# Designs tried in a protein design chat: VHH binders against NADH dehydrogenase (ubiquinone) complex I, assembly factor 6 (Ndufaf6). Part 2

Target 1, 289 residues: NADH dehydrogenase (ubiquinone) complex I, assembly factor 6 (Ndufaf6), of Mus musculus (Mouse) (a2ail4)
Amino acid sequence: SVAAASGPGIPGSHLYCLELLRKRDYESYLCSLLFPAECQRSASALRAFNVELAQVKDSVSEKTIGLMRMQFWKKAVEDMYCDNPPHQPVAIELWKAVKKHNLTKRWLMRIIDEREKNLDDKAYRSMQELENYAENTQGSLLYLTLEVLGVKDLHADHAASHIGKAQGIVTCLRATPYHSSRRQVFLPMDVCVQHGVSQEDFLRRNQDKNVRDVVYDIASQAHLHLKHARSFHRSVPAEAFPAFLQTVSLEDYLKKIQRVDFDIFHPSLQQKNMLLPLSLYIQSWRKRY

## First folded at step 11 (VHH; from V1 with S55E)

Design A6
Fold by ESMFold2, fold request of step 17:
Structure A6 (fold): chain B 289 residues (1-289), chain A 120 residues (1-120)
Amino acid sequence: as target 1 above (289 residues)
Amino acid sequence: QLQLVESGGGLVQPGGSLRLSCAASGFTFSEYWMAWVRQPHGKGLEYIATINSDEGKTYYSDSVKGRFTISRDNAKNTLYLQMNSLKPEDTAMYYCARLDYFSEYLKDYKGQGTQVTVSS
């Protein structure tokens, strides 16, 4: 047999990942275009993998089917490390990234395990549970992204942990109008209880001050995580900064929700930032995140 | 249920041409990337051509580039493979596939396929 002809491959699998990002995670699509050229393909594969896992909860009506999809990805990751990836375009691109950068298997498995635990319709019981989920999903994804960039650094990992938590919190906030329209609320229950707010208040799109106070408290935690990550930015090697381009979008959302006095249902929060590509490009030349 | 039915295979001399068709049903064909996959007797699968959902982009393996052309007709829910300058090495069972397909819910999908034999 011919070794090159016998290896796995799917023509156009990289462009498949890019189109998936453009359609389902436009902000990550833009960020990936600003990575070093030799890292772009691998970064896109990681983000496409995240999209595949994120879609499971919303694309299946029954938890059992969701668990089967997570079992597929667990098997796929095991098989990647045996050089036998399944014939699926995102899995193929992820396998190429694993081989090229010696990606840590534990981080991939942790993302899958955490997503599997989160397949139900229950809100987070506490702010801490939301942050743990964010650390195990978004944080792990950033650790893998740093591996793609060749960064092995304590301060970079520490920043990734905080930025991951901020991302998870902002994602939870940004998704609330969408989930409320589907009669689902995931915002941390302990914060809601502290302000006398119930899930029904979000389902009915209640605009009272106590509802906005819940949003304020949650958004403030995301802001604190960004502030912490930025407090030691001079200790973070510049090679890590592409992994943190997403902070542009996080900051944009946090400013927008502040401008509307934390009305999470305000229509302006649904508007695309038409200047985001320019803002990301400018950020890519700065020595900060 | 997803169904993909391949046709158009047969016996052909080296240098000849064939056109394969794949009739798709059970899903919204126009939303998905599609592929042609071949399996020579006793060998593994090879993805040889892919096409995106809106017919704008096509991709080929080095083994068929310049000789094969993938196309689709979204109005007829049909995928095509024009095979020119056929070689004995192209002898294989040919399958069409939905590129995002997971075997998680289905057995590994091979269907019946359509045999292409290049000989004599």
Scores: ipSAE 0.114, ipTM 0.633, lowest interface PAE 6.9, mean pLDDT 87
Fold by ESMFold2, fold request of step 17:
Order: sequence, then structure tokens, then C-alpha cells
Structure A6 (fold): chain B 289 residues (1-289), chain A 120 residues (1-120)
Amino acid sequence: as target 1 above (289 residues)
Amino acid sequence: QLQLVESGGGLVQPGGSLRLSCAASGFTFSEYWMAWVRQPHGKGLEYIATINSDEGKTYYSDSVKGRFTISRDNAKNTLYLQMNSLKPEDTAMYYCARLDYFSEYLKDYKGQGTQVTVSS
């Protein structure tokens, strides 16, 4: 209602969100352009909110400062539902999306709470812990995205859960070279132990077969989640498919890492996919995921 | 430590012009969007203009569009507001703000303000 009737309370807040996405989450920027026109601004606000939360861990040097940023967002969300959003550009756009689509507060709070718990430098204890984190963050974000699209459907939610888990796993894999350069490894410890692999093996960029087997097992879980989401594709309403455009990038990464025999440090994994805009556009016309 | 210092306010006749300046320090100015925000006496804050980090994009509220121009000089760490065709309704305290930090929750990140009074 607010987005349809009035301009932003902060001049240029929508374009602030788009520029934030272009710089920090280019894949989401491209996906948002392919949403129905009436949903694009709200979809961008959700993804910009995700970027704001994701950046807290890496943008502050102290956990206490990170906790204060998370408390800001908790209060911001509480106040949005009292029609009193803070005057911050992403918060304003998120508030407009909340009002326009009656977004569920629980999903927004779940994302913040889960990110707050994950402000430390610890690796996931297990594959299940990584998947739970992915469900609570990426899954919740997809549930909100389905609400933006006006989709209330059990099969769509089930697909969103699996795609969210796949996204979280792929994000963990894609970020490993970056974190290793900063002497951090977050890959699930139980999988590493199963193959006799330590964090030091990733810090040294070890190419041994057992290290590649860890990556294989983790990537295989993401693949299984995509397969499960796709197994009931025909039961998912077509209106949900824009929320699942990110599967194009997930599949692209999973194929690339397979082609390099699961060498997570292979340079080709860092190459930008110059055909991604075209691939997403084509996918948007196929009405499937 | 973030510091924002506004200047250039004063008393001006309707139809007149003023140029506000804001000196910024304590952060990498060129990396942030900046804003001018005003508060008429006894009223709430209004964001009136924003500018992105590299001077490429500017945005205005309807109340000032066409009359005010926001600009920045990243080499001098300075934000500007050129105000033309001033009206009595423009009378307010004017603040510069770093857009990502200016909020009722994070009040330490705005300047002290400079008063603009438009009166005949």
C-alpha cells in the first residue's frame, strides 16, 4: 500500500537497495529484475536486508559491535510492525514490502536470530548444523519471497526449504577460498573427520584426494536438495518460480566444481559467469526451476 | 570517531539562496552515501536530499526538488547543499548525515546542525 501510494521516506532508498545488490549480491540483483514488475521493489528490499545482515560478521572486528548491529535490526523489525520504521534506507524499503504484502514477522526475526548466533569464527559441527543454519536464513528468506509473490502453497514452501538448504551449502563452498585466505574454515567438521581432513589442509590449499572427497560429499548434499525440490516441480504453482531463479547459479557452481574434480581452490571457480544474465532470462521463460 | 560539522545557515529573504557545507572526518567519506536532513521547529525529521558515494546519483524529496542541489567533494571530505528559491516553509535546522547511520536509534552519527531561517 505504501509502495503503491507514496514515494520513499528517504530519497532514493530503492536505488540504494539496488546499488547495494549490484555491488554485494550481483546474482540477486539480476534475479530481482526478472520478478513481476509489481514485486520487483519488494524483492530487492528483502535481498538488500539479507546483504545488510550478511555483512555484519565481516564488516566489524569485534563480536560486541556485531551484536549491537543485530539488536538494531531486531528493533527495526519490531518497529516496522508498529508502523514506526527507523529512517534507514534498507529498513524503509523493507517496511514498505512488509506493509504491501503482509510479510510474516517470524521469518524476518528468524533470519536475524540465526545470524546473531553465527557471529563467531567456528566451523559448523556437522552437515546438519549447516543445513539448519541455511534453513533458518536462506529458507526463511525464500518463504518471505513467496509471500511477496502472493504464493501460499505447501509444495512451494517445501521447495523453498530444499533450495534454501542448497543455497546455504553452496555459499559455504564458494566462500571457502576467501575464508581460507583469512585463516578461517567453516566447512562441516564431521565430514572433514570422516575423511581424515583437518582445517590446516584447507589453509594450505591441499589438493589430496581426501580433501576433494570432503568437498564432494558436501556438494553432493546440495545436489540432493535440488533434486528433491525438483521432484515435485509439477505440484508447485508457476507463480512461485521467480523465487527459485537462484537455482540457475546453484547448478552452475555445482557443475563447475564437478568439472574440476572438486578442487575447491581451482581458479575457474572464481571466474564471473558472463552469460548469467542470459541464462536467468531464458530460465524465466521456461517456467520451471 | 565520526564527526560531521555543518555550516552556512542564516537568515534569508524568501526567494533567496544559501549554500550549506558539511565537513566530515573519522571515516572514509568517499565510500558512503550522504544526506541532508531538516527538522522544522517542533516537528520531525525530513530527509530532503541524498547523494551516492561517487557523485553520480542524487535524489530529492518533492518539497525541494528543482530548488535544492546536493553535491560532494570527496577530495575535501565535504558535502554541500545549494538552496535556491527559498520559502518560509524551508525554515528548519539542517543536518548532514551519513545515510547508513542516521537513525533515531544511532543519533551520535549526525552533525550539530545549522539553522536556516527564511523570513521577510
Scores: ipSAE 0.237, ipTM 0.699, lowest interface PAE 5.3, mean pLDDT 87
Fold by OpenDDE, fold request of step 17:
Structure A6 (fold): chain B 289 residues (1-289), chain A 120 residues (1-120)
Amino acid sequence: as target 1 above (289 residues)
Amino acid sequence: QLQLVESGGGLVQPGGSLRLSCAASGFTFSEYWMAWVRQPHGKGLEYIATINSDEGKTYYSDSVKGRFTISRDNAKNTLYLQMNSLKPEDTAMYYCARLDYFSEYLKDYKGQGTQVTVSS
């Protein structure tokens, strides 16, 4: 009977995390429901942690405030490993996950560090930079998720890396209209330059062929990563599959964007896929990702 | 600026009841989880009750479960804590808090608190 460490708990902290996901990252929320029961809480905590960090960039008007929040999380993670987490719902749940699964501190810190660096309102200089960001954030998150699932496997790690990169790229694409409305463009500059596209073209919601070509190239990279991740399917332990269910949503987006000929501003791209829950369930049932 | 103003504390005998109120301003109250936190003298902060934003679902610590009831009136931007069957152990400064706040900033987001003293 592992005496539930009566540490200073926040009543309902787990549900707080779930609600946070439901509201801010619905896809992650749905995926979290498909985890093994014993892993759901921990997985949700990790994802909530990621959401909290991701929101910093969007919620703060001043970089200084963002930095302060990042510092909070750095300290929080440090304190968690000293069994002294801060009194914050996500932090408490994350702490519990860390203890339960002996999560690797490095991955948590890497997520924070990378997101801290990303607080700058600068576009990615290259596709590689975007992929690196994705690896350090989404990839790290997936590594932690695998730890929650008790999976230690090289193929799973490779799959996780590719999925993480795909996720980061798709996230960037998906957020482009939003950023554009705020007069921000984060798409890789090297790809833009290659096609003679300026940031202004995106701000003006240009639908010219060259703009579409940029989007095509970026989306193609995500697709490639997804394909590679899936190529490991036979070698990846089945226990890891729940961690990779987000590929369903990635594929969905990539198909959607293709249908609209890579018009990144097309309104249909902002519509929720009502069949996503079913698709996720089916994929889960098929033990595929 | 976010403001939370607690009230309703006082001296009460064991077995007595109190109702605390927290007036919230400076943010969209209905969109946030709220909590009651207490701090006994010389002790750390204890989250004793939380309530979600949407459905009014409530959660309690074991220490107050069955005795305390957290509720909210979103129209009035007010959080409540009904405390029944009070015990000396419930003696503390009581604060209301928005649950998304970082603990390091709790001092900035919590009000002055309201003192609850349970004594014969």
Scores: ipSAE 0.768, ipTM 0.902, lowest interface PAE 0.5, mean pLDDT 92
Fold by OpenDDE, fold request of step 17:
Structure A6 (fold): chain B 289 residues (1-289), chain A 120 residues (1-120)
Amino acid sequence: as target 1 above (289 residues)
Amino acid sequence: QLQLVESGGGLVQPGGSLRLSCAASGFTFSEYWMAWVRQPHGKGLEYIATINSDEGKTYYSDSVKGRFTISRDNAKNTLYLQMNSLKPEDTAMYYCARLDYFSEYLKDYKGQGTQVTVSS
């Protein structure tokens, strides 16, 4: 009976994480509920950690504040591995997850580092840069999630990488209207240039064919990554599947954007899929991702 | 500017009761989880009770469970801590806190606190 070192606990910290997910990342919240019972708390902690980091860019008006928050998390992660986590509900839950599953510190740090770099209001220079960002953030998160699930498998890792990249791309697409409203464009510049599209076209919410073509190309890359991830399905241990359920949401978005002929500003793209919980459940039951 | 002002502390005998209040300003109070934290002399900070924003769900440390009650009035931007069956071990400086604050910032956003002393 490893006496759970009664570290300074925050009452309700687990529920705090769940509520955070429910409010800020509903898809992730739903997926978290489909994890094995013994892994749910840890999975939620990881995802909450990711949400906290992801919100830094959007919540801060000044880069300096963002940097300070990133430094906090860097220190937090370091301290967690010294069994001295800060008194923050997400950090405490993450610490518990780290201890329970012996999570790899490198992945946590990579997420923070990559997001810190991304605090700059600069567009991705290329699709590859976006994919790298996705790998270092969403990919890392998935690797950690696999660790929570006790999965050590190369095929699972490959699937995770592709799903992470798809997630990053879709996240970028989905956030484009929001960023545009703030006079920001983060879509890959190489793809824009290829179609003769400027950042201003997005800021003006242009729906011209060339703009749609840009969106099509980017969305297609996400689709390809999903396809690759799914190609490993027979080789991936079933225990890993809960980590990959987010593919349902990704596919849903890609279908939606196709239906509106890749009008990235179409209002329907911002609507929540009310059937998502059912779809996720069915997918989990079918042992597919 | 975010402000938290604690009140209601004092000297009480063992077995007695106190009610602490925290007046919040400078942010949308109803949107945040709130907590009561205490610091005994020479000891670290202890989160003893938390309350969520919408449902009023409450959570307690084992040390105060069954004796303390955290509540909130969102219309008044006020957090409360009803403390019953007080023990000498409850002697501490009591602070209210917003849960999303980073510990490093707790020093900065930490109200003046209110002293609770339980002694015969």
Scores: ipSAE 0.762, ipTM 0.900, lowest interface PAE 0.5, mean pLDDT 92

## First folded at step 16 (VHH; from D1 with S30D W33Y D52S D54R E55G K57S Y59S)

Design GA2
Fold by OpenDDE, fold request of step 17:
Structure GA2 (fold): chain B 289 residues (1-289), chain A 119 residues (1-119)
Amino acid sequence: as target 1 above (289 residues)
Amino acid sequence: QLQLVESGGGLVQPGGSLRLSCAASGFTFDYYYMAWVRQPHGKGLEYIATISSRGGSTSYSDSVKGRFTISRDNAKNTLYLQMNSLKPEDTAMYYCARLDYFSDELDYKGQGTQVTVSS
């Protein structure tokens, strides 16, 4: 229960966001540190917002509670555009970001709406559905991030879309062991069916070839999106690159999963990459994503 | 241990045909893009054909396009190169190659099989 402080400014709200990221989304935390100084707070606020929303699904046992939390954020977003944000540290920081960068409300609302829809414990029906979810959540977040960076460019938007989709897919893959432990499977059903794999196979942490094939296909789709995003590199303004640094983490995961022959339950996949900070820094320095 | 073993090379007359085979072992064959590369004597390595993991997509260099066909049998862990209308310029050591998943670069290649096209 994050204590709502009553004043127009919550002292330490920025630090709260950073700490939240550090604990819940370390990759995003690291990336946020590589943003231009004037954009770091806003970027962190957006990512913290995303983390808050993402946690709703994982933290609630009852859909009703999840819905209430989503309603809170819907109202929060509405209120912040009326210069009356709730006294919640992430909301306050987000409000500041909105004001500073004139962030598009539609993207914020789209993230909430999509995550609200996703509160159902149902698997994605198709890869397309997963990609749409990713576009509406991670993609939207990246669009907002580009706004924070002051980038308005079609190629950047295309790259963002692909990266968002890749992120969503990888997130789904990465979370599969966790979901399995909770007797949940969210992987695209069409891909599962194609390989004769059932949800039970994942719940049992089956490592059979057909299960690995499912993982391979899904991971390959993420890779494809990453490749497409990177194909725009020459056309994307350099100012956008900080927004896309998460590709380093995506690539890292995809390489790891390949090394274990797409055994999604392999313990090494849950290990943190200790070199990630360095990799991110190098990528940032090279002005690549 | 990862192995790629090429076979099917030999001496052929101009205009002739050869079929190269590559037996793969030590890795999950259908998770990798595969390629044929060749190295003429005194020259660098040339990519001549690539094929996707499931064989759904292929690409060819201009030098072999229309004459060579790359294919694979994932059930047999075997890569093939059908070479038709061979020319003296096709004389080279031919290698079966596994491509890196991300970079599409050569990750591993076999020992090669010699193809010599001569009258």
Scores: ipSAE 0.746, ipTM 0.883, lowest interface PAE 0.7, mean pLDDT 93
Fold by ESMFold2, look of step 16:
Structure GA2 (fold): chain B 289 residues (1-289), chain A 119 residues (1-119)
Amino acid sequence: as target 1 above (289 residues)
Amino acid sequence: QLQLVESGGGLVQPGGSLRLSCAASGFTFDYYYMAWVRQPHGKGLEYIATISSRGGSTSYSDSVKGRFTISRDNAKNTLYLQMNSLKPEDTAMYYCARLDYFSDELDYKGQGTQVTVSS
């Protein structure tokens, strides 16, 4: 509301972002708490922005409404670089982060553009298409996160690219039971075809070997990206490592899905990891990813 | 029930060869990286060879490179280790091991088969 936006910024906009993360992206909420104190607010703003964009596809009944919400964010980003952000809590916090860290506009726009292209209900045509989507969304988000941390480093960017791809793949896997309950399957079609699997197999929650093979191949690709990102460890400055805390939850999911023999619908995959806060805390002290 | 059963060990002269086999059951074999590990008497476990789930990638410790070959037959749920040019320092209990694919950690090992290289 206009009345709520009176004066410089919006009072309580940071708390709004934190509550949004706590409710809708708890893992990012936990990771943000482990950033250096002076970076935490900006990191939360980036993740809240990601949540706002990620929810458009599932929260609107029509593609046209989704397109209008993406146009709002494109204009919001243009306007925040002119010091005139809209009076929306996430936009205000993002604007503050942009000004504080001189965030690169191109990365913000690339996330919005890619989300806009992905508003329909079609599965990715190929593993490559899923990876490109992940690079343009999750990768760009990590590049911005490195800018918040003050890291300008080619090896850090390369690691972020691979971790972003791994994150996008894991997100696609993790969301499959939810989407299947809504009669949607987004898993890469080329991998499904390779194993003689149709989207209907996932809608019926079929767990024959060939269906589990699809999940195995997709999960294996996420794992390979994590391994490749870790091959840069010695060349990546330590101040980048908070941006990569999410690898803890990525690895946790990949271990869990293997333990259930790649049954993507197994109920244990829906269980929260009660030890995740401890695991993230330990990881933050190791200064590794 | 998950089971790894090694066979093919025995007494062999230096320079000789042995082929170890490991029969796997109770899990989906081709979803796991597999390894051979060995334990010389009174010493800790040594990872000596690892093979990817489909067999496309292998790795070996420096102590066995060029002499040992790990392989697998996913149709028969069987892991193999061909050991050539055996040396007395290869004397150990040899275990078939299943690895956690996503962490490279030892997940489960069998009972082992003894390999003794002596004159």
Scores: ipSAE 0.354, ipTM 0.729, lowest interface PAE 3.9, mean pLDDT 89
Fold by OpenDDE, fold request of step 17:
Structure GA2 (fold): chain B 289 residues (1-289), chain A 119 residues (1-119)
Amino acid sequence: as target 1 above (289 residues)
Amino acid sequence: QLQLVESGGGLVQPGGSLRLSCAASGFTFDYYYMAWVRQPHGKGLEYIATISSRGGSTSYSDSVKGRFTISRDNAKNTLYLQMNSLKPEDTAMYYCARLDYFSDELDYKGQGTQVTVSS
């Protein structure tokens, strides 16, 4: 009977995580609702943790502040595994998840470390670099999610890796208009160079064919990862499927961007899919991802 | 308006060759995988060749492998099918087809061009 050391519980910490997701990562929020009841709280905690880290880059004007926030989370994770989490609602919920599911510390730390490195505000040098970032962040998150679900399977891990990469790429694409408004471009430079596209083209919201070609290539890579992930469907345990429901959102975006002929700045790409909840439910019901 | 217009079909003797062309319009041609499909009289639609958007990857059915070559010229928005060593069994209506980007399924096909292989 390992006495769950009753760390100082923050009343409403779970609701805090859900609200955070609802506001900042609506897709993740919806997906979290489709997890098994016993796993929902832990899954939400992990996703909230990811949101907290992801917001650091966008919320800070100075890199130093960002680094401080990352240090906070590093310490938080360390303390968490010593049964002394900080008095922060996401940290508390994450601590509970760690205890309940014996989550691997390495994955949590990898997410923080990778996001910390990403604070340098430089474009990805290559598609591979973007994929590595995605693997180390979104992929790690999915590995942890599989642990929450009690899944230990190599095919699930492979699927998770591909989905994580797809997620990272799509996230990069989706954020491009926002970044451009801030005079930032993070798209892979090797792909840009291949098509004779400069960062300035994106800053100017150029819609020329070569710009769209860049977007097409990048989006296609995400699609490829999604396809690979789905190719494992027959080999992946059904218990893992809730972790992969985010593929519905990824596919939705990729379809949208195709419809606008890969104009990444098209306003429709920023619109929420009102049918997403239904689509997710159907996918869940079909036991697919 | 999306259009695929096939040409180059006709009557040919066994062992002969034909080159089919498909002119594409109304969409960004190099963003789509393309395929040739055929339908023999009284039979179902058969996929015979597929090519990636940039032409870097091709696939063939076993029935045409080694004899047919699919290619594309994106600058001309044109898809090609070189057919060599034609057999009577190759007699069919041949269609140029655009494939859906995500499902790899047939999205749109042209009106077709008839290929008849007969002595």
Scores: ipSAE 0.755, ipTM 0.887, lowest interface PAE 0.7, mean pLDDT 93
Fold by ESMFold2, fold request of step 17:
Structure GA2 (fold): chain B 289 residues (1-289), chain A 119 residues (1-119)
Amino acid sequence: as target 1 above (289 residues)
Amino acid sequence: QLQLVESGGGLVQPGGSLRLSCAASGFTFDYYYMAWVRQPHGKGLEYIATISSRGGSTSYSDSVKGRFTISRDNAKNTLYLQMNSLKPEDTAMYYCARLDYFSDELDYKGQGTQVTVSS
């Protein structure tokens, strides 16, 4: 009468992933709620995996400990493709998503490998290095999200690449006040040098024109990627659009920073957009990204 | 206070030339794409030329391509439109416009300067 259980699991592993997102990546949590019902759990697992990897750099006291945590995730991914996931809540939910959607192992491994390379506290050497990091992390995450949605399309992949790059750049900008308060600056050094700006200028929260010019140039690259992804939206199947809901938040940040004349430390950038859930809901009905 | 002040309009014969200027104030000029738009009497606005924030990229409507040149001097906070080979159909009110950085749509327009091309 009662069939065998659905296989290995951890009680509440899905709830664990949702609570992790609510706490550490609220915007992704909101976006996942707008996915097709059959995709929501898998989308949440992918985003929780990203949160687990993102936290390693800031949560460890030494690079060696960070490398050990990356080794854990590399082995976890290897083992889940052998149907032997570790008993960790995010790994279990990720394994379920891998099985359900035949997720491509290469994309999962590329995210881990790229995050491992980025465990130091050095700024990106160039704008190109930041974009490559964003492509290999955020882009790969979006490719996996398209697989969850059942989308196999070249234009959707191209949009994901550009949106991933835009997301990585915006994340770097948005995190700069937080990192500066902890004596860390990751903004691309080549852009800073072009304007005669040092990392110390950000540590002291200097608001001179040349510092704002650095922020302008970096934000402009994110905007160009977003604009390019949108330039061919009519060639992208509508089934892909849930993967791109994050563009609402990207555009919101870019509008806000422009309104404050690219002062990255302006207090208004810390204010929650209380209308974000409504904006995302409206966007989900527009059939655009 | 945001201001865009156009100058250089006037009466000119067909085939003539005219240079429009636009003085910008009250915002950081080199953070914005700028445009020239025109409005023939009783008609809607027509985008005729657009220039990127640092001047590296320009675009023109088909009606003025090859005859008009948009340029900017960020040190002087000034936008320019060089108009050559003027035709009677170029008669319009010409506006300096600031574009929304993220939508490429007009977010502020000056009071305009009249250009009249007639014999």
Scores: ipSAE 0.331, ipTM 0.706, lowest interface PAE 4.2, mean pLDDT 89

